VHH binders against WD repeat-containing protein DWA2 (DWA2). Designs and how they scored, part 31

Target 1, 350 residues: WD repeat-containing protein DWA2 (DWA2), of Arabidopsis thaliana (Mouse-ear cress) (q6npn9)
Amino acid sequence: MQGGSSGIGYGLKYQARCISDVKADRDHTSFLTGTLSLKEENEVHLLRLSSGGSELLCEGLFSHPNEIWDLASSPFDQRIFSTVFSTGDSYGAAIWQIPEPYGQSNSSTLECVASLDAHVGKINCVLWCPSGNSDKLISMDEQNLVFWSLDSSKKSAEVLSKESAGMRHSLSGGAWNPHDVNSVAATSESSIQFWDLRTMKKNNSIERAHVRNVDYNLKREHILVSADDESGIHLWDLRKTKFPVQELPGHTHWTWAVRCNPEYEELILSVGTDSAVNLWFASASSEHKTSESPVEASRQRVNPLLNSYTDYEDSVYGLAWSSREPWIFASLSYDGRVVIESVKPFLPRR
Key: E = the ipSAE of ESMFold2; O = the ipSAE of OpenDDE; V2 = 0.75 times the mean of E and O plus 0.25 times the DockQ between their complexes.

## First folded at step 17 (VHH; framework vhh_7qbe_3)

Design N6 (from M2 with E30D; at its last look DockQ between E and O 0.61; V2 from the best seeds 0.00; counts 0 for: pae E 2.1 > 2)
Fold by OpenDDE, look of step 17:
Structure N6 (fold): chain B 350 residues (1-350), chain A 115 residues (1-115)
Amino acid sequence: as target 1 above (350 residues)
Amino acid sequence: QLQLVESGGGLVQAGGSLRLSCTASGRTYDMGWFRQGPGKEREFVASISPSGGSTYYADSVKGRFTISRDNAKNTLYLQMNSLKSEDTAVYYCAAEGWSYGLDSWGKGTRVTVSS
């Protein structure tokens, strides 16, 4: 069944890897995306879904001086976002503000709110504190975590603490625990590390090779989902970290990222270098109904893959659920194609 | 650490063809070819996305060179056609490994085009 891509598309001029939901925009379903061009002329696009949901419009186009490797919208201000960028010789991170009026400004110039210059290294991500009231940030490079306080009024960021994860593990990214503002998960080549920001110590870890990306379930406090490159997708109960609660096959090539739905706890999206987006139904409920008969248990195994979106011509790196409309997601393929899709047909029937 | 090994370089006459290969010791994401001619700086030649769905070329080689990859073999290729004396250079393979960016480089393979 050639499921005709019902998605709404938008094309960037350049390659791209990063897309973020504009969480703080309560009026519109909006996304930010950044380009990854070797040329000095990069761009940040503010995309807005039309009120009818039929079109994806560029609300703002902004110049960005460097290749954008990471982009994250702030949870508290729709105009504020972070980028991780490369000049070819070095990496950096900065906090930007979209000029006023939001989306209506003829100005193509972003205002730099703060530069994270004190973090010298190959920065790979900037995480925002999920608590809407906190101007706290974490930046990570291959070996270090830096905890920041952002003062928007002073247009400055201050280092609160810094710690090394050790030389044995190359950090690739992480996620801030939405249920505990003092906890961050960091992904490394060999493990998921759980850090306490109060002590700047690693309290626990999951030993797993090549975890590329992690995301916390927003509805279930102890559930973490990981994208594990070749080994697929794993759901973890953080109370029992020896084994995953559930394993999903992931992608036919490398699984790059996973995102838990902000409203529907069982829905997970993943993207990969197989040029696909997968929608999964995953239940962390350990209540394995011990169906008495192994045969019956095998029959009832509902295919956890609800849908696969394959209308991409390149690897899909970017993925974001809409917080405003939790049944909408945006995906970004390397060739600069943004696709908006609805998962309404797959929502659990209340 | 990801290792890249180039092969296929050599002496070729102008107008001739050559195929370069680069074998990676592990998984790679973005891959590309660079070259450095005598007395010149290293320059971009071509790049390819992880899936192979996107390819990019320097203007100087566009239409003559073709970059491709076989992920099952962890191998990158550069088919060079209609070679010119100006194409004489050491060709380097580059790849993105675990970390972001082109963090791994090969030792290079020499291509000499004789007029």
Scores: ipSAE 0.346, ipTM 0.716, lowest interface PAE 2.1, mean pLDDT 90
Fold by ESMFold2, look of step 17:
Structure N6 (fold): chain B 350 residues (1-350), chain A 115 residues (1-115)
Amino acid sequence: as target 1 above (350 residues)
Amino acid sequence: QLQLVESGGGLVQAGGSLRLSCTASGRTYDMGWFRQGPGKEREFVASISPSGGSTYYADSVKGRFTISRDNAKNTLYLQMNSLKSEDTAVYYCAAEGWSYGLDSWGKGTRVTVSS
C-alpha cells in the first residue's frame, strides 16, 4: 500500500534531530521532540495523537535555551525528560519537568530538576533505566560513563559512579538492557561495548567500526540490533557475539537509527541519511518461531523489507515506537517534519 | 581532531562570483558554512546533509549561493554568485564528525566584495 503518503504530519519550525515516545503517558499516544535552531531560541514540543487518530496536536510548547541534540522522556513520569544540548563550545545535559499539561494554558516555562554536570567532555547521550523501580540514569561523554541517581523531589542528581571507557573510543550513545538493568551497551566509532554497572567495567565488546545505534529486543532476552554506516543492520545473539545471526540491508546511505518494536518481536524500524524509514520483519531467533506458516516464512526469506516510507525531504534522524499503541511510530527528519504511521497493515492477523 | 581547511576567498567586485572550498581530514556528516562580518556575530550561511541530498540557506543568500559536497574528496563547496557588499566576511567551514554537533571548524577564508 502507500505507507509513506498515508502518514500524519506535524511541522516543527526549525531543524530537529530527536524525538522520544512519552512511555509514561497512560492516557494518550504522545511524543516529545526538540529543535536544533542555530539562530532562534529552541523549543520542546509535546505532541499528542488525537482521539480519532487523524492528527498530531501540540499539547505544549516549551522554551529551551540551547540546541537540543538528544531528548529522552522518563519511562516513569510523563512530565520528566532529559536533553543533551549545546552550550556553544561543548555539550551539556539536564533533566527537566513540564508544568501540568492539562490544568493550565500552554506554559513556556520548564523547570530544571538537575544538571548532569560530572563531565569534563562533550556529553553525547542520557539513558534512563527501564526498570519501574529506579530513578537511575547513565550519561556518556566521549570517554566516560557516569551513573546517576535522580531525586526529583529534592531536584538533585547524585553521581553513584564514574568510569573511563578509555582513549580513542569516542562514545556516542547506547541502550540500557531491559532484561538486565545492570547491563548497558555503549556505541563508539570502533565497537559496541557492554558495561556491567555493578562493577563499572567493560566485560565484552563487538569490534565493528562506525556503529551508530543499537537497540535491545524487548521480547527476546539476548537479541541486540545494531546500525552501522557501511553494512546496514545486524542482529546479534549476545550469547555468541563472534558473528551476527542476521543481516538486513539497511539504507542506500547511512543507517542512523534502529528500533525494535516493544510488542511485536519481529518488527524493526530503521531510519537513515537517505531520507527513508524502513520497516523490517526479522526472525533472528528461531527458538520460538519455527515453521509457523509458509506465507510468513516465504516473505521473510525472500524480502524482509515490509515497507519503505520515503516522503521526506532530509535525513531521518528521529525514530520512536509508541509503547501505548505498539503499531504506531513517529519519525523525525532534519527539516523538522514529524510523521506518524501505523504498521497495522503489516501485522499478522490475530 | 577533524581538520578543515578553507580556500577560495579573495577580493571580488559586486555582482561577481567566487567558489569556496573546504577539505576535511576525515569522515564528515552534516556540514555547513558560516560567516562573520566586521563587528558582527557569526551567522549561518548554508548547510548540507551527509548524503548531499538536502540543503539549507539563510534568507540573505537564497538564490545566490549554492552549497554542495563531494564525499569522495571529503570536500565542501560554496558557489557564491551575485555578490553584494553585505557578503563581505570571513567564511568558516563547519562539520559534524563522529560525535554529533558541528564541533569542527576551519580557520576561515576572507571574502571582500568591493563596489
Scores: ipSAE 0.510, ipTM 0.788, lowest interface PAE 2.1, mean pLDDT 86
ESMFold2 (binder alone), look of step 17: mean pLDDT 87; pTM 0.887

## First folded at step 19 (VHH; framework vhh_7qbe_3)

Design W1 (from M2 with E96Y; at its last look DockQ between E and O 0.53; V2 from the best seeds 0.00; counts 0 for: pae E 7.2 > 2)
Fold by ESMFold2, look of step 19:
Structure W1 (fold): chain B 350 residues (1-350), chain A 115 residues (1-115)
Amino acid sequence: as target 1 above (350 residues)
Amino acid sequence: QLQLVESGGGLVQAGGSLRLSCTASGRTYEMGWFRQGPGKEREFVASISPSGGSTYYADSVKGRFTISRDNAKNTLYLQMNSLKSEDTAVYYCAAYGWSYGLDSWGKGTRVTVSS
């Protein structure tokens, strides 16, 4: 039921599974989310946290064709975002532009900037290049990766490269390495694969079944976090991938997503099908931080779980930190409830 | 690949009850029941969250049907009470498997409600 959380709530009218930080909004802490109504026209909601941080306001409500299964805001243009959606028994992915003006009470039709139509199979995700420029994308189906160049002004998307992941793989998602724009991690049924975009070849893998989600640490160049459906959360040093460097319990049911905090390298959020959001403290080694190591080790030995947010009625699928206010995160449960929380009480004091 | 096997369909008098089951061969997240009546499109009946904590029903069945699941057995249930002739349909089990979306469907089980 909506409104049962301690955070700031907002209710979508339909089921939902995806939420994205609008990183390119330099003026407000904003999020984009979309609905999964099977029978009715779907919606994208642009949400803004009020200046006092006490309310979550709908700044824009936009019509979208069909169910939205994945959504990602452009890191460089707050009006541009991608969706992965269904059309009956088929699939689609597209890049959209939010019309001006927004924040009106009326639904507006989104403008399609480009369709990502180079896939043979169902599309699972779209990844935006996190640095450099805004014109690069990766899209994945179960068998293929497609590397795109987007030109929003010309409203076109061009395939730069396309490659098969191999017959025995079923790609499900991934993350773009923020420390190496030529490297993408892709999750599959049997492994985490690391792709070099210059060659479109795998250059490494971590053999681990049922990895649902991965995220890179923005402050630690070689640290990747993975969520297994059953085995919890693992931290990896990509220089030494034989074993994880840390394990966290995850959830009492399947862990759906993990997100590293964009500014506080020790903070990790996870969400799961146990209707919980968990905040973790996980240390990482660094020469710059060696004098802080004893304090961090002491905290982790006692209990790495800093807080569990459990006042949800349904599985939590959506999770995003705010890049603008990195102590703020949004969560989204399947019943369409968005909740904003602050982790300021748990921030490290240095 | 995920397999879904429905059972429990059959012929029943109006006002009667049936219990449908759907056994999954592997990991599932959201699961649900859909149905397709004679000459109609497939329509939503009920769905349930992965943990079993949240349930959703079409208005036409609310109060009469109950969806549930046993995660230890990978089995989804639909208890159908106070059946009406309008409930006559092929009932399909659906699940999210490894990836996003409804990516697995059963072959269906026929339910016929006689007057």
Scores: ipSAE 0.036, ipTM 0.529, lowest interface PAE 7.2, mean pLDDT 83
Fold by OpenDDE, look of step 19:
Structure W1 (fold): chain B 350 residues (1-350), chain A 115 residues (1-115)
Amino acid sequence: as target 1 above (350 residues)
Amino acid sequence: QLQLVESGGGLVQAGGSLRLSCTASGRTYEMGWFRQGPGKEREFVASISPSGGSTYYADSVKGRFTISRDNAKNTLYLQMNSLKSEDTAVYYCAAYGWSYGLDSWGKGTRVTVSS
């Protein structure tokens, strides 16, 4: 069954790696994406799904001075977002504001709200506080975490605290715990580290090599999902961190990123360098119904892979669920292709 | 730290061909070639995605140069055809990535095109 790609496509002019849901836009399903051009001026695209859901439109095109490696929309203002970018000699991070009105003009310039200039090392991510009411953010470089307060009115960011994660393993990214605003997970080459922002101390860690990306389950307080380069996807219960609760095979090449659905706790998306997006059904219920019969246990192994989207020509690096329409997701391949898909056919029957 | 080693540079006549290689000491993501001519700034030549599915070229080399990679060998290539005097430069290999640093550079290999 040549399942014709039912997806809605949008093409960027340049290569790209990052896409984010505009969570604060309650009226539209919108995404921000940034380009990673080595040659030309880079761009930020504000994309909006049409009311009929049939088209992805560029609502705004903005120039960005440097190649964008990471991008995240603020949870409290649809016009505010962060970028991590290369300066040629190093990496920087900044907070930007989209000018009003969202002009169709290709010449629209972003306003820099704040530069996150507290890092000596190479910045790799900016995390926004998930509570939506907070102007707090975290930035990470290879060795340090910085906790910030953003004052949008003053167009400034203040460092609240800074701490070193140590020199042994380079930090590569992280996720803010949506269930505990004082907790952040940071990924390193050898572990997932859990930090308390009140004390700026590491409280716990999961020893796991080559964790590329992590995401918290929004509906289950103690569940974290990790994308591991070669070993696939792991579901963790943070109460019992010695072993994953579930293992998924991930991708046929590198598993790059994983995202938990904001509404459906069992749905997970992953992307990889095999040029695919995978939709998974993951059940954290440790209730291994020990079905006594090995035969029955073998039959009911429901293939956790619900669907695979393979209509990409390059590695898929960007992935975002819509918070407004939780059955919709956006994916971004390296060649600058954005695809919007619906997972409605795979939603659990309530 | 990721090490990149370029090779294949040399003297070639105008209209000739040359193949450059860059060997990486480990896993790489995006890779590319840059060049710096005498008295000029370093300029972009070509880049390739991790899978090799996407390639990008400077306008000045488009149609003449081909970038490719062998991930099994951790090697990047630049096939240069129809070389011109303007192509005379030191060619540098660059690699980008999340896990092993954001960028790495080789020491360069010299290409001289004689008229």
Scores: ipSAE 0.426, ipTM 0.748, lowest interface PAE 1.5, mean pLDDT 90
ESMFold2 (binder alone), look of step 19: mean pLDDT 84; pTM 0.865

Design W2 (from M2 with G52S; at its last look DockQ between E and O 0.84; V2 from the best seeds 0.00; counts 0 for: pae O 3.0 > 2)
Fold by ESMFold2, look of step 19:
Structure W2 (fold): chain B 350 residues (1-350), chain A 115 residues (1-115)
Amino acid sequence: as target 1 above (350 residues)
Amino acid sequence: QLQLVESGGGLVQAGGSLRLSCTASGRTYEMGWFRQGPGKEREFVASISPSSGSTYYADSVKGRFTISRDNAKNTLYLQMNSLKSEDTAVYYCAAEGWSYGLDSWGKGTRVTVSS
């Protein structure tokens, strides 16, 4: 008889939507996650994978007064993270600092470093600049992008620029290009838009309905992956955006998020409302000319799905690779279950 | 923008039943019911996930209320059984549209439970 779950589990008390790796933690594999309780006060949990890799330990538990819809750890400061939340009537976003605990007197209270108060509509996401200076942020509402400079020592955030995407586009999220810090991809119901932060102008777009999420490949310049609710996962060469270079099926229900592996450039994870996490091998076979042999043709049609993790009870919304241990990922389902898995069995032999 | 229209409210004796409906004008992701009683803050009643059908209930209604959805008709339901006077409230449908968050709300449907 085949055995049970392989993942390491951790239960949040309430429903949850978001999880982020603590990239800046050089000592441990750590994650931040927060709850989405529609009836109770909310919590942020700092989780550390144990030294033996057998359990997740809660290293910090912090009160958060609002439902947390998005959360992102600073790539360069392990104590700094952002949340996007509701205040009952409207939505907000803030930057928080984790306290430094010590034995005889401790603080478990998050310090608000800055509020991102330049929006007049619902804030959908906060993006951290992935390289250079960690003090740069983008926040988006349905119509606007706001570019910020964060000063943690002054506990302030200053608007560097702000621009409207227009009423025809409802922005929902995006990703910061790790290969060009002046470039941001923004998702909307009708397109993926590419913005130049120096001019705050949209300079290119990919017209596609219902793109939920995008991520840049950290090792393959010009490669962007997108998740569509109904049409799966697409890989784009940004030099040739008329057609995707590869299509992956995604999920049997809506594909919610997609994440490129930070070290293994061919590995992609996705999560969806079908309660699954899917691991993909992303081949650039479309750049290869049609072969004359059946073996080469068969190779180009190889099933790209390496594994499907299905031991979840609700939609999986949260997804994060560990930067410290890039064969490790965390997933989060809506019922508050965090699961850690290793993809070592599927790594390329190189 | 996403529009939600509730129906099915009314007057009912304690111990009775009602079924509320909410029709959405477009695609919905997470959906739920909230209520606001006389002199009270609006409170969560129940929610339901899109594909899995996973349901979540406030403690005060567990076992008495059943949430369901028909994704083909873009319609959310709340079957309310064993109604109590304390269930008297305006019931609001809420939904997540394209943007995340239960930020689309109906105008509400009134439920009044008499002794």
Scores: ipSAE 0.540, ipTM 0.822, lowest interface PAE 2.1, mean pLDDT 85
Fold by OpenDDE, look of step 19:
Structure W2 (fold): chain B 350 residues (1-350), chain A 115 residues (1-115)
Amino acid sequence: as target 1 above (350 residues)
Amino acid sequence: QLQLVESGGGLVQAGGSLRLSCTASGRTYEMGWFRQGPGKEREFVASISPSSGSTYYADSVKGRFTISRDNAKNTLYLQMNSLKSEDTAVYYCAAEGWSYGLDSWGKGTRVTVSS
């Protein structure tokens, strides 16, 4: 099916790897993206889907002094977001505020709200608390987790706690458990580690090599999805961590990231260095094996791949569902191409 | 830790050609070339995407230099044609390892272009 690219495109001037849903914007479907330029000043773009859903508009263009490797919008304020950036000699992380009003200045300067200056190592991510305690965030470097309290009024961040994950394996990223504000998953070269923020101790781990990215299912409390470099996508029941509940083939090259749909528990998106976005239907419920017959079970093996979006010219690194319109997602390829797509045709019939 | 070893540098006349190589000791993601001329800051030259093969060049070398990669050999190449005196520099190979960012650098190879 030559599925003509029904997507809406936007082009960045520079390479990029990170994109985030502006969750706190309840009026618009909006995304933030940051550039990764080795040559020039970098940029943060605030993108807004037009009311008719036909265009992706740049609502704001902001200068950022360093290469942006990670970007995350705060859940409580549409103007606040975090970046992880490289200075060439080191890595840093900071909280930024978009100046008001939006769109009046094509080159406005971001206001630095706080610098997360507690890391000696290479910072890899900043995670925002998914719940009402909106002032909490976690940063991770290769070896350490830092738990922060952000005071927006004072424009400061305070370290609440810091702990080392050990030197055996470098941490590469993580996800905050939306069902337990005291729990964070951290990915390493050899495992997924689960940390209790109250004690700052690792309580459990899944032993898996080359986990690149993880995401929690927002509708299913015990389900975690992982993107593994070469082995694809795995769904985990955190109650039974010895084996994945489901395996998806992922991508033809490296599976880079995975995102669970915020509304539709069965829908998962993944991106990879095969220059593709895949939409998956994943059923964690063993119960749908209603057919007692292995033969019938084999016949009904519904291809879990619902759709593949392949109209990219480079590796796809960025992926975000819209929280406002959960049938919409944004993807970002390395060459700076942003694509907005709708998965409406693939939504489960309620 | 990922090790990068550059080779292929040397003395060449203006208008001449040179091919640089960089061999990585392990798996790499993004790879690129940088250079540092006398009294100058290190500057970006070229980069290549690990999977798609998409290439990016500094404006100063566009059309003259070609970056390529052999994944099977874990080797990065820089074909430099129509060399100019301004291209005189130590050329460095950089690579992204497991962690995000260009966290590995070679020791560099010297390229001298004589007028």
Scores: ipSAE 0.151, ipTM 0.666, lowest interface PAE 3.0, mean pLDDT 89
ESMFold2 (binder alone), look of step 19: mean pLDDT 83; pTM 0.844

Design W3 (from M2 with S47A; at its last look DockQ between E and O 0.39; V2 from the best seeds 0.60)
Fold by OpenDDE, look of step 19:
Structure W3 (fold): chain B 350 residues (1-350), chain A 115 residues (1-115)
Amino acid sequence: as target 1 above (350 residues)
Amino acid sequence: QLQLVESGGGLVQAGGSLRLSCTASGRTYEMGWFRQGPGKEREFVAAISPSGGSTYYADSVKGRFTISRDNAKNTLYLQMNSLKSEDTAVYYCAAEGWSYGLDSWGKGTRVTVSS
């Protein structure tokens, strides 16, 4: 079904890789995106979906001094977000605050709230505690996890703890467990590692090669979804980590990222370097396995792919569900194209 | 480890055309071509994004060279038109694997442009 490009588009001037839902904005469906320009001048765009849902507007354009490799909005303040950036010679991470008031079309300067200066290696991500009341952060480089406390009033971040993941594993990213604020998943070339933040120890791991990205299901405890570069998408039950509970084919090239819908537990989005966004229906319910007859099991194999959005001219790296409108998502292709789409036609009939 | 194998080099007359190929042993992220002329340092020629949607060229080859890729074949191409004597070099294929950065290089293929 070649679903005509019903999406709303926005174009960045430069290449980009990261987009984030502004979760703390309860009044608007908003996204933050950052550019990846080789030039010294980069940009952060605050994008807002119009009240009618027909337009994506730039509510704020902000200068950022370095190319942005990762961006994440704070869950507790709509003006606060983190960036991972490269200076060409090194990597850094910082917490920024958008100046008031919103809506000035002119490029304004971000206020640096805190620099996360505890890393020697290549920083790959900053994770915010999923609890809206927490000022805690995690940053990761290739070998280390750093646990931070942010004091927004003092405009400072303090290291609470730091631990090495070991030399054998190059960390590439992670996700904070929304069901356990003391648990973080870290991805490496050879495994998904689960860390306890209280002890700063690895408690468990899933042995899987080339996991690029992970995301927790917000509605189902113990469910983790992984984007694996070559093997596609896997759903894991963290209580039984030997085998995935479901496998999805992913993308025709690299499967780059995966996001679980914040409201609809069965809906998963993925993006890849095949220039596509895929919407999946994934059911972790073991109950469908009970069809005793291999023949009946084969007939009922509902194509888990609900829709594929292919109107991109480059690799899609950025992906974010709206927390405010869970049927809306934003995607970002490398060429700087942002697309807002609705999955309303594919929502499970309650 | 990702292996890259270049092919298509040879002798060509000025104004002529040549097509280079680079075959990778697996999937690649960004890919590019570099060249090293006699007595010169290795220089950037062209790069292409993973999907092929974005391409970049050195100023010296813009309008004459075209970089492309076939991900189904794990192959990178460089179409070189209007070749000049200054294009004489060993051409190297580079690619990114799992890690960021051009961490894999081919052995190179020699291109000689005669006047």
Scores: ipSAE 0.663, ipTM 0.847, lowest interface PAE 0.8, mean pLDDT 91
Fold by ESMFold2, look of step 19:
Structure W3 (fold): chain B 350 residues (1-350), chain A 115 residues (1-115)
Amino acid sequence: as target 1 above (350 residues)
Amino acid sequence: QLQLVESGGGLVQAGGSLRLSCTASGRTYEMGWFRQGPGKEREFVAAISPSGGSTYYADSVKGRFTISRDNAKNTLYLQMNSLKSEDTAVYYCAAEGWSYGLDSWGKGTRVTVSS
């Protein structure tokens, strides 16, 4: 098992479920991840890919009070990130600041910049506005969406709007539309819901069971990718959502997460409870090209699975592309193993 | 609301075997078995991944107990062999539903191991 991986490994001491690219780190390829320790002492690890690309270094180890079920780095400040946490009857979501000096490997106490206190149940995710308004966030519990404004000077978060998604829906997550900052997609056990943040109303939905995860294509304005337990991966043109424009098989068990590559619009990664990471070449993500080369046409007609990474001992739940080096990704399996891989061998030649 | 119903407990002689079952009312992700002996704290026994491909055991039961699951039937199993008096406990099934975390628990099934 050790000898079968082509990637760079890093081991967390405890189980873990979430990992995030530190998009705002312009100097290094970095990731944040958090643990599910059964004790009240949980950890956030700041990981940096070494300059030679040969190892993954722990740049910071920080105490966190609760089990961390979701974690997202601020797209605008490498020291700022959100966690969603739950331990016993205790739950919440908060915004944290990594202390100075940034990048020290010793354990430090995180400063809580704000608590997201408007929920009446476990919180599933926090979404950061991807552009424009760096102080805007969405958080979701099973029934509600809450839209926040973060005030750094007051170290507080203000509820701008709150709305129920309906008692029949068990919201599980979502994604903020990078092409329309007033639009967010929310996933649930029964559908993908599309919300207008100006009105806080659902204005469209795609009816599908067990949709776990969605991601917007950064290069294709109307393309959304979804992952669901039993049917795999679907690409949607949001202008006409009756049927998907493409289907990919996903995983031999349930597909847990899907991520569009931030630079290469044809590349999609997925992870699953079959302990695998799959790299896909998707034809719908190639809609930008106006002419067809024989190589690219052949690629569209050939098996869309470019590679499968299978040297994991447990379900893979965490997945993040590097925005700084878009051919690099991190994966995280439940046993706390982080793996960094490069997809450079599979990139289209330009 | 995910419901879990355990069965298969009972009285057994030391050295004997029992097979516990736990049927879930809906889809389950991470699952496990826990137990609570007389006057003792609830303790971890075994866990299994959503696909069934990864299993974990407490040191006290390794080599004697086997956890498995049948996802088509939403059923978790615990095969208990070479039972000892110290295995006497109420055994609980726990599962993760659609929402994250092991928030769903059965009422338990009693296992009594006599000398």
Scores: ipSAE 0.671, ipTM 0.859, lowest interface PAE 1.4, mean pLDDT 87
ESMFold2 (binder alone), look of step 19: mean pLDDT 87; pTM 0.885

